# VHH binders against q84jc2: the designs that were tried, part 228

Target 1, 232 residues: q84jc2
Amino acid sequence: MSKMRNLVEEKFLEFYESWVIQLELYLHQLLIAHNNNTMSETELRHLISKLTTHHKAYYTAKWAAIREDVLAFFGSVWLNPLENACSWLTGWKPSMVFRMVDRLRKSRVVLVEAQVKKLEELRVKTKFDEQKIEREMERYQVAMADRKMVELARLGCHVGGESVMVVEAAVRGLSMGLEKMVKAADCVRLKTLKGILDILTPPQCVEFLAAAATFQVQLRRWGNRRHYVTHS
Below, E stands for the ipSAE of ESMFold2; O stands for the ipSAE of OpenDDE; V2 stands for 0.75 times the mean of E and O plus 0.25 times the DockQ between their complexes.

## First folded at step 13 (VHH)

Design lf1 (framework vhh_8fcz_2; at its last look DockQ between E and O 0.59; V2 from the best seeds 0.00; counts 0 for: pae E 11.7 > 2)
Fold by ESMFold2, look of step 13:
Structure lf1 (fold): chain B 232 residues (1-232), chain A 126 residues (1-126)
Amino acid sequence: as target 1 above (232 residues)
Amino acid sequence: QVQLVESGGGLVQPGGSLRLSCAASGFTFSDTAMNWVRQPPGKGLEWVSGISGSGGQTTYTDSVEGRFTIIRDNDKKMVYLQMTSLKTEDTAVYYCARFPYSELWEYLTTGSFDPEGQGTQVTVSS
């Protein structure tokens, strides 16, 4: 990474830092609501709506940014190394979210059998969608490993501008394919989130959203903190 | 030693205004998100409002949105809660709190509340 970030990286870094700070503030609301029997169902649903809107805003901003530079999201400058190591196609692996639901079910969240059945159905569909994306990514990696196109670009620089135009069109096409795949992965993330929130009751949704936000905030704090104290 | 000292409470009529203050010491204040929480008589703890360490981002519980404003002064290590259009249901002891190194974390994980400050009583009655 250079000393100066490109424009996309600079803009998204600013956005993401503000977005995470707001997520931390929402997390505190969620944690208090978790053990508070005086909140109405309407109040809980409004809090849940704030969280889902906040998550949608992240993807809205992300999709605008990947249109300009999708590669910025692979090894992102706004994430610490621990956060980057946990990424699957630029974000959470959708099927991993169910491990969080499983932990809640074993500790504090009581799920009725109808909810358990629906969650298992969603888990299977989510895994199926993940596997489809992984197969498509594999095909993309094979296409990128076709070194004939890369070597023609190298030779084209020695031949002239006609070869440059052909190579630029091919590179643009492959970049658009990668953008499409990242958006597809994000759509699975959003559909999985919505599916979980549709199955859970409002108090259970608050519990789930609190766990998810806690994980994300603590992952960031842990990854940053390991370097914070070594500057002394 | 961390200290949070709340003040500014009192008896006020419905529709009235109050400004609560919280003086903080013993931690890096400007890096710490701060919150106001309240405990109505005979009820559990309710989260009211939060503000980021920089002060650039605020959030509020639904019942106080548009009526309360959280403010911080990092130079003076102060947090304020400007309350307007007060209602009888706003009657509570109000505490300021740090996320998550404070009594709120223990309350949320163990169910016991051991505040760092004494709180300030707000009573809204006609």
Scores: ipSAE 0.006, ipTM 0.322, lowest interface PAE 11.7, mean pLDDT 77
Fold by OpenDDE, look of step 13:
Structure lf1 (fold): chain B 232 residues (1-232), chain A 126 residues (1-126)
Amino acid sequence: as target 1 above (232 residues)
Amino acid sequence: QVQLVESGGGLVQPGGSLRLSCAASGFTFSDTAMNWVRQPPGKGLEWVSGISGSGGQTTYTDSVEGRFTIIRDNDKKMVYLQMTSLKTEDTAVYYCARFPYSELWEYLTTGSFDPEGQGTQVTVSS
């Protein structure tokens, strides 16, 4: 069944489509930079900065949108089912990027011991942060099965002013909690990304970002092909 | 069949201007981000500029920022690169490129780029 899109969904859809297109452009730059290795360190850093800024822009827009309707992000209409299936709390799972780094290490990326140690420390930290968030999320999810939920279930039997108010209050409460969780998750994402980029050299950053962007773009493309969806 | 036809290249003096054109066909143009890339003599492919499908977003390599402008006409299925303040280092064969994933991956893995068009030669020399 097709979902009716609300204003938040429509706006964010438009934003996201544009954002993804720009991401693909950056991916191009990253891949060229990575392959040719002709760019200076300053140029590489600038490219990295552009990408980080681009990601920051996404979260800025996201956070603005979730203030309006966080629930929209738990059924993201701008994502295909495959993308949604791979989402953890409305985005990529932070710990996943370490697998990307590991993959890079198996390829051409040579990390010095100090980098490896720092990455491991960051990985551990990230995992702990994820677990904390998951526990909190679980708490919220379980808490839904309370008196308010019972009231919500009764709504089908008796619809009155008081019931509507109770339901609205319950939804608001849930939304507030979810918003907090989403923001917390996003913070972990951003911190993890920053952490990795701080550990890696500029060339390594470019390779990592290229891999990450490739994964994101490919996931979208695969999902779109599978579901006969095109995007502009 | 995808076709990209570049034109507008030539010989110019430093400080001069050129406007490159790319005629596209064989794919959904308005949904495809388009790029200009260049290959200097004896060098590898270098990305120059990109524009989103809608034309609302543009990006440039640092060396051409402020000098080059990429625009597109989706009705005509054209992409343009207005080049100003040209420098000797801008000398290259310029290609219009969709740069789909397959091409990106191929380039990344093989280091080879197979342009869909013939490219247009830009030579900046005093």
Scores: ipSAE 0.022, ipTM 0.304, lowest interface PAE 7.4, mean pLDDT 84
ESMFold2 (binder alone), look of step 13: mean pLDDT 83; pTM 0.845

Design lf2 (framework vhh_8fcz_2; at its last look DockQ between E and O 0.76; V2 from the best seeds 0.00; counts 0 for: pae E 2.7 > 2)
Fold by ESMFold2, look of step 13:
Structure lf2 (fold): chain B 232 residues (1-232), chain A 126 residues (1-126)
Amino acid sequence: as target 1 above (232 residues)
Amino acid sequence: QVQLVESGGGLVQPGGSLRLSCAASGFTFSDTAMNWVRQPPGKGLEWVSGISGSGGQTTYTDSVEGRFTIIRDNDKKMVYLQMTSLKTEDTAVYYCARFPYSELWEYLTTGKFDYEGQGTQVTVSS
């Protein structure tokens, strides 16, 4: 049977495809702006604001969608298999972003001691918050192993008479818990992003945002190329 | 093998209009986001505008928003920049540009922009 998508998945697929296309256009602007003297500080702050607004729009749309169907964000139809494989609780892993900062420090971004200290403090806080979320997620892992029952109840298939009602209640309880976990992870992502951008200067923020967007755009393109080659 | 040929520049009065053209060849045009960048006299490059491969999404630098329109024709493999209400500050050599995915990391790490065309001169003066 052909791959089927519910209304939430179809709407978010359309949103996400548009969102990532716009991210690529912003990336091109970032690439011209990074670490050269072509833009004033005011212009850099406007570009940074466009990027942060674009990221906030993603979470606004995501949080609306997870209220309807949080399970759609585990193994998402709008992501290729490589993108899905790289996800931690439906998104990028907050602590891994500091590897990108570390790479920039090695090649092109000069940080003063005060910035380095603040970034290390943020890294430790971020890791602590991640570990707390991971411990909470362990309580839901057995319920995720029974996804076959969740999928059947979600599709409206009967498994057994009264037991269908019990499964539906369990799915609702699991979904509420997963929604809380996903929102908690997203809050850590947003706090980490904001924290990094608050510590960096405007030119450094442009470099960081360019690296982050490059990674996301290339991951999508690379995953799509591998999928095409496999099927050709 | 990739060729980008800009044209349509010239001398124009402040408040005037021009339409720049970019003829593209040597790559899959309809899949590729296209950009206009410019280099004012004695200054570095400035990004002006970008358009998605389908043409459905566009972005503009703040100083040209509302005055310039980026357009593409995928059948003719053309990108245009319709410029209106031109100002002296718009004087520059204008280039069309693409950022192939394979070169994104190189641009990020080096900061170098490699022109694929000769550009077209726009001069706004009285």
Scores: ipSAE 0.437, ipTM 0.802, lowest interface PAE 2.7, mean pLDDT 82
Fold by OpenDDE, look of step 13:
Structure lf2 (fold): chain B 232 residues (1-232), chain A 126 residues (1-126)
Amino acid sequence: as target 1 above (232 residues)
Amino acid sequence: QVQLVESGGGLVQPGGSLRLSCAASGFTFSDTAMNWVRQPPGKGLEWVSGISGSGGQTTYTDSVEGRFTIIRDNDKKMVYLQMTSLKTEDTAVYYCARFPYSELWEYLTTGKFDYEGQGTQVTVSS
């Protein structure tokens, strides 16, 4: 009774595995850079750019994949159960990064008052955007249990070419809604990330990115160990 | 006990080549991404190159891209850094380094890194 993977799942799994491996390599660079005060601002900015580009590549691939099968991302086979449990609308919850920044502030990061203010403003905005998306998602989820769902269930009981076509069309419609929500969530993620990086100095950006990458890598590792899964 | 032993350093002229080696032991080598880092005189530790556990992926700092090649032999538990077209700015003590997964947060927060090796001196001078 193992889950059969479709082509989208298989392709994205391969992509993601490679992507995460690369992320780990970047993480090592970030960690060293974080503790190297001799790097120029230009060098730091370049490193930041490399990481941001890497993240952009993920979303590019994701968005291509969700066009084909958005449902694959609601049961992401490329993630372990722990990673999936921590997922909000197929990815990290945008507001989580602020807690990460707060944690860093309590340790080594020193922010000027202007940065603190901007971060707080961004936090509020991000939270608002998250809630908006959540409300929309709830609406979609509730709507799925309407007459249309009943019709789909009824049609599913009938064997025939026409019925299959109708069901497929209905599923596509539902998927489009989900795709919209996922994209919206991703946009908030990207905007939040950009916002934070725009507020932070290059050294702080490196530290933040290192922390984020560390969290991601560790979460995956912990989850894999817990479930006896080995990757890379 | 984790051991990393670097070798292959030396004095070379600009444009010359060196091949660094790192012998690793005391941990699951094939599952660990390996790195080369270097410390130039009077400067902090800088990352140079990294290679995934399987060796399938590599990355380089910009200044060495196209000149340096990192490879690994998991059977021998070796990591290599082939350096070509060496420049004076490549002068440094080179270390083979791994980042223990369990210590990533510690490194991030404290800056404490346990690269166990003594490193190998690379001097590029005319």
Scores: ipSAE 0.840, ipTM 0.941, lowest interface PAE 0.6, mean pLDDT 90
ESMFold2 (binder alone), look of step 13: mean pLDDT 79; pTM 0.811

Design lf3 (framework vhh_8fcz_2; at its last look DockQ between E and O 0.89; V2 from the best seeds 0.00; counts 0 for: unsure alone 64.5 < 65)
Fold by OpenDDE, look of step 13:
Structure lf3 (fold): chain B 232 residues (1-232), chain A 126 residues (1-126)
Amino acid sequence: as target 1 above (232 residues)
Amino acid sequence: QVQLVESGGGLVQPGGSLRLSCAASGFTFSDTAMSWVRQPPGKGLEWVSGISGSGGQTTYTDSVEGRFTIIRDNDKKMVYLQMTSLKTEDTAVYYCARFPYSELWEYLTTGSFDYEGQGTQVTVSS
């Protein structure tokens, strides 16, 4: 049986589809800028700002949506299976971006020693923050295996009454915890992104953002093709 | 084979208007976001405008916002750029551009992009 989408899912799906399309258009700009050595730093910074604003808009929308139904994001219907498979706590894993930077370094991005040092420091911090969040997430997940879990298991036996109330309370509790974790993860994402952009020069930022956008767009397109989904 | 054929360029006075056309073939047009890019004399290639595959979303560089309009006809596989209030700084060779999705990483890493079109010259001069 196909899962019926709730209102939050429908709204966010619409938002996300539009958002990704816009991202692709920004990618065009980034790719062109990437190969334009005549663009001023001001122009580059403006483009970077546009992209960062675009990403901020996503999280603004996301956070509004998760307040209503955080569980929707753990079965993100707006993502294809490939995208979902690559998701960590409802988004990209923060430490992944350092792999992108490494990849760029192996190509043509030249970082000075000071940048390398700062990136490494940021990497360590990001990894630490990820692990902290993972531990907390585990705590929430394991905590479900208590009395509440028993009630959940009995839900089929008791369609109403106290059992339903207990289950609802358990779900609410879990949701609250999940919301907290998702927000925490998003904060790490945003901080990591900001950190990287603060370390890189404007041209390097453009290249990095282009790489990130390329990855995101391609992941979606590959996933859609694999599952016979066309998206324009 | 992918083909992009630009047309509609010319010489105009400041404040004038031109409509550029791009005929596309050789790829799934409706699934491909399209852009107009331009190369001013002595400068690098710069992005001008983009339109989503469906045509539902458009974007512009700040310098042309409000003056240029990008539209597409997926049935005809055409992209257009309506340019108004042209300025001297708009002088450039204009190209219709797509980014082959399968080659984005290569483009990113090598910096090599093959523009399929020959471009159309737009000259704004008094």
Scores: ipSAE 0.832, ipTM 0.935, lowest interface PAE 0.6, mean pLDDT 90
Fold by ESMFold2, look of step 15:
Structure lf3 (fold): chain B 232 residues (1-232), chain A 126 residues (1-126)
Amino acid sequence: as target 1 above (232 residues)
Amino acid sequence: QVQLVESGGGLVQPGGSLRLSCAASGFTFSDTAMSWVRQPPGKGLEWVSGISGSGGQTTYTDSVEGRFTIIRDNDKKMVYLQMTSLKTEDTAVYYCARFPYSELWEYLTTGSFDYEGQGTQVTVSS
């Protein structure tokens, strides 16, 4: 069947398209700020706050939407196939964000020993939290398989009355489990982002946020190019 | 070849109005987000405002919110900055800017920003 859009998907598609366009405009602001050696710490922290608020707005909208349809976030209609293929539990993989820090260290960002130590501690903690969630997802998959076996047993015998109600309760229970795991993954994302921004200086935070926004914008543009067809 | 040509600057009294224009050529204008940036005397570049390729989304730095309006005309390949309630601190050279998607990482890694236009001077004084 063709992928139909329900109201949740349609609403979040509109939100996300607006959200990513706004992120692109913030990227312009970040790119100018990283070239400006006369900005005060207060001005830089204000810009950083705008970006963190923008990211928090995404998760606020997402968490409202997953209460109604968590499955919309697995294979999302507002993402191109490349963006969907790069997703780990409906979003960017927390441990991989340190690759952006590494890229910045190779070019412009100089970290002092204390920052390097704190970033390594955060990287290890983030990886540990990821692995914990991955193990929880494996247990969830086992639970889904067990419920599939119950359904197969039901198909091998006929029962009256409650079979639709039992299936509906099981599906609701599985959706609630998925919702909890998605929120747990998002909490690791937010904690990792906050941790990085707390360790970096304000100019370094601007560089990091610019790199992160650049990656999102380019992934979207790159993935969308495969859909262009020249006519005549 | 890419060209951005800024115009419309001048001398204006505090509280006055100006409309800056940016004529664009040499790239696909309608799918390119555009920004106005400015350089006040003795200071670095300051981002002022941005507009999406379609024109449906706009953003402003806090100090100009409610006073400046960014507008685009994709048929004429123009972007404008309508400035009202001008203040002395708005005095700067104003530039139109784009950030080519293929060059974003280079901008980040080199730390340099190359102007594509000459800018237009706005001077707010009595």
Scores: ipSAE 0.613, ipTM 0.863, lowest interface PAE 1.8, mean pLDDT 83
ESMFold2, look of step 13: ipSAE 0.507; ipTM 0.831
ESMFold2 (binder alone), look of step 13: mean pLDDT 78; pTM 0.799
ESMFold2 (binder alone), look of step 15: mean pLDDT 78; pTM 0.797
OpenDDE, look of step 15: ipSAE 0.817; ipTM 0.927

Design lf4 (framework vhh_8fcz_2; at its last look DockQ between E and O 0.01; V2 from the best seeds 0.00; counts 0 for: pae O 15.6 > 2, placed apart)
Fold by OpenDDE, look of step 13:
Structure lf4 (fold): chain B 232 residues (1-232), chain A 126 residues (1-126)
Amino acid sequence: as target 1 above (232 residues)
Amino acid sequence: QVQLVESGGGLVQPGGSLRLSCAASGFTFSDTAMNWVRQPPGKGLEWVSGISGSGGQTTYTDSVEGRFTIIRDNDKKMVYLQMTSLKTEDTAVYYCARFRYSELWEYLTTGSFDPEGQGTQVTVSS
């Protein structure tokens, strides 16, 4: 039986579909700006701002949804299997963006020493933060293998009473922990993105954002084609 | 083909000034951060200054901060280094350089970089 979507999933699915459409539009603009140099620095900054605002909107919506059902995001129905497979704590892995920065090496992006140093510092920091979160996540996951887990295993034997209450409490506890971890991860994502954008020049930002958006959009497209799914 | 041609070097006394120029061609100049690097006699290559593609961001090595100014003209595809209060330790061959992320990273980690231009000699001596 296919998993029935809950209200949170349905709402977020709708949101995400719209959000992705807008992202594609922005990607188009980014590509134009990048390839044709048709925009002034002011215009580039404005475009960058639009993109950053767009991403912020995503996390605003995400966090609102997570408050209701964080577990929905660990089986994101709005993502295809490929997208889900590439997800780290319900989103892109923060350190991955540095691979995108590295990709700029193959382009016309040229950096000054100060930028390279700052990027390296940011990379190290980001990696550290990721590891910290991973350790905490592991802690939560391992913690499930306790008395509560035993109760979960016995759930089929007991339909009510103390056992059910314990299981519910365990799930709530886990959810709270997961919510915390997801938010922490998202914060690292946002900080990393901001950090990179603060280091790069407007043209470099546009190129970076174009690369990031391209990756995201293409990943979705590839996954959809692979699984015969069409999303708006 | 990428070309960087440095000029403006010379012999000056301590406290003097020089203005170096770099003519760039063969790449998208306005999108490329440009740098000045120098090689003192018997020493390795040293980064001196950098400027973003738009010119909105500049940076300097500590030893030249306040004395050197990097500017660029994207219309002319030129980068300049205005040097003031020159010191004997500023004596070096100066190169205009563009650093891709990987190249600059390599430079920073290994100290190895091959300038594309011929450089211009700056000699500060009493």
Scores: ipSAE 0.000, ipTM 0.194, lowest interface PAE 15.6, mean pLDDT 85
Fold by ESMFold2, look of step 13:
Structure lf4 (fold): chain B 232 residues (1-232), chain A 126 residues (1-126)
Amino acid sequence: as target 1 above (232 residues)
Amino acid sequence: QVQLVESGGGLVQPGGSLRLSCAASGFTFSDTAMNWVRQPPGKGLEWVSGISGSGGQTTYTDSVEGRFTIIRDNDKKMVYLQMTSLKTEDTAVYYCARFRYSELWEYLTTGSFDPEGQGTQVTVSS
């Protein structure tokens, strides 16, 4: 079943493969900029703008695809099993990007006290928003289990069009709730990213974006190199 | 206090076998995925193998798949790495690791992390 793909999955798989290739190219540019301090602030801001535009393009495509099939983003065919296992509501967990911020504090790039205070405030707000979403998602996890039960009933008992219509309405209601939750999580991701980039200087933004892209690229590479064996 | 104690390394000829052991304490072992990582001479850390908390799923890097087997004993709080058909490129210090989100993040972003155990030396030479 996971080998079968619908039109939404095929279209997004093609998009995502291209998107990741471009991310890897931007990562190369970020690493050059990070290792060579001769780039002007204008050049750094242009590179940062390319990265933010690239991330915006991802969410634009994702939200269009989610409108058509949100379930495709739970156990996505364009991600390896490790990438899927690391997903929090179809993406990176917002509070975890502060580990990259913590590494900036250990690097040669010094954060001033005002930046540290603002980053800590953002960390607390990000965690709070994340927890709100987790609580609402717990409500929908029961509904997801009930959807599996409804699908089993559909396979086992086919009586009249009214029964099918009731089941389809319940599935659509669950999908609308999941779409809302995923978009709420994506909004927390975008607010967190923007907040961090607004607080950091351009050289610090380059280092942060390089760390984020490195994690995403290496998670994909490492997950693709794993040989998975399941035991009964 | 978390402790991971690796043992069982040694000098082995190519084609030989070794079994590494890791004794764990100080955390809820049965719900924690466990991993082996290695550091070859003059190279960075390389993830080798992992096993889920239940033991129901094992994973391996390409270069050791089919030659190494990861095993756990939740009653004894032990993880093992059975190595066969050893090659000179398997020469490394081997570490047992939990690879929680923080270790995973550090490993993937820097190519290394600080292992909690002392490691055990495996040397494969003719």
Scores: ipSAE 0.016, ipTM 0.466, lowest interface PAE 7.2, mean pLDDT 81
ESMFold2 (binder alone), look of step 13: mean pLDDT 81; pTM 0.825

Design lf5 (framework vhh_8fcz_2; at its last look DockQ between E and O 0.01; V2 from the best seeds 0.00; counts 0 for: pae E 6.0 > 2, placed apart)
Fold by OpenDDE, look of step 13:
Structure lf5 (fold): chain B 232 residues (1-232), chain A 126 residues (1-126)
Amino acid sequence: as target 1 above (232 residues)
Amino acid sequence: QVQLVESGGGLVQPGGSLRLSCAASGFTFSDNAMNWVRQPPGKGLEWVSGISGSGGQTTYTDSVEGRFTIIRDNDKKMVYLQMTSLKTEDTAVYYCARFPYSELWEYLTTGKFDHEGQGTQVTVSS
């Protein structure tokens, strides 16, 4: 019983495969920059900019796709099961990146007190935003367990008619809500990323981005190996 | 077995142009990003350019940005590096490299890629 892929899934899969490969290339550059420490500040900033642009491109594509079928992203066929298991509202959980920052601090990255303070403030804000989104998400999910749920259950009894219309309307409503939530989550992701990058120095940004990209790539790699999938 | 064969190098004057070619075999070419790396005299390996499997994404080191163009032909299993406005500092042995993630760590630790090509010498001199 293979899952049938719709057009949105297929297109995004192709996009994502290419996007990930490019991410790996950028990761390479980041690691080189980090390891060799030969790049000027200008060069580092340029590299950071390229990566941020790359991420923006992802969300641009994502948002275009979710307009067509947001549900595709709740069963992302372009991700392996491990990646999906680690997903929060169709992406990485924003608060997770602070764990990465903490790790950087342990890895000889020296943050000045002002940076530490700002990062903590951002952490709190991010957590708050996540919780807000989660509450709203719960609201949408629970809302399905009303009269509409009864109609959903009756769908198997008859095709067409008022019940089908009600179900369709319910699904549309849910989809709209989900789209809203996904976008909200993505905004928190982007804001969090921007916030961190604004706080860190260029060398620190490179290290952070390298760590983040490494984690993403490794997660994909581990998941693929575990499930005998080769995406390259 | 992965095989990469580079060609197209030579001696050129500053401001000149060269086109490098790399013939690849032994792996699913279209599924792999391809890179050009170079080793200047007395220096370690330096990444130059990369292209995604589909060819839709390209990237360059800052020093060659705007001067070099990486292209691939998946049907022919070829990757190219068009070099223009060459500078003396571009002098190096150029290698074509497949981009497996594992090689990234190897590069960081040993400065080596898993390229099996002989490389092609590019010399820019007046």
Scores: ipSAE 0.152, ipTM 0.625, lowest interface PAE 2.3, mean pLDDT 88
Fold by ESMFold2, look of step 13:
Structure lf5 (fold): chain B 232 residues (1-232), chain A 126 residues (1-126)
Amino acid sequence: as target 1 above (232 residues)
Amino acid sequence: QVQLVESGGGLVQPGGSLRLSCAASGFTFSDNAMNWVRQPPGKGLEWVSGISGSGGQTTYTDSVEGRFTIIRDNDKKMVYLQMTSLKTEDTAVYYCARFPYSELWEYLTTGKFDHEGQGTQVTVSS
């Protein structure tokens, strides 16, 4: 059962449903561009720019929403259970996107040695940044447990208005710390995406973006109620 | 070399129970969400259930919610699917799979599934 929790969740649910519909429309354009070799480089770059702008709009809305309620992005009401199960710190795991890049190397499009080298360098950097965030998240989880321990100690002690101030400070600290880590993860996602698109040629970028959008759209469909299927 | 070995399938009557097992090797098991997917006879692949790397989040497709339980043991590198109240519609080959991985992404984008394990057959028949 899906429950609406609060105004932030209601607003972002509406935003996200609209955002995914537009992503599906861009996917159609990406597939046409990928399957047709008649588009100019200028036209491909405009399509790529539309996709990157669309992704940037997502993060703009997300960062505004996490400022109000960062916990809404851990087990999100606008995602189905499968989509939530695939989340790493409120989004796609940066290092895992290179499985789509590996698919490009097996596809119809040839990568030159210079591109392969740059992509491997980016993969290593992305993994390093990802692991750094994971270590910081582990420290945050320990700090959160310690703050809960302080809360439990307060319950065994008779304190008045001072205890409210301590609890409020602890809650603000946990929320701010979690928001910082989510934004850091999003920065790794954006740097990784930009890095990949900078290395690839426009036709290769279209193929990559089509694969990424296809996965996102199909993961959503797969995780929802059974779709109508054509029997063979 | 990544290996996933499914077992525990068999023939069972409607309303019966089975426990599927998946032994994993060749990757950092606790870093990976694990899933059960199934392929009914003559049909495409269906996602059944998933579990986060830590085991703290479990998810199920609507048709199995309340009947199936996914469990992992990170020390033994095992994933289980405890199935109860089985129905004839649950008849399928069941595979365990990592999420996200290139084989599932390949399936969702191209329709080709190069599974990492051999799967285990579950047949529910009266």
Scores: ipSAE 0.099, ipTM 0.553, lowest interface PAE 6.0, mean pLDDT 80
ESMFold2 (binder alone), look of step 13: mean pLDDT 81; pTM 0.832

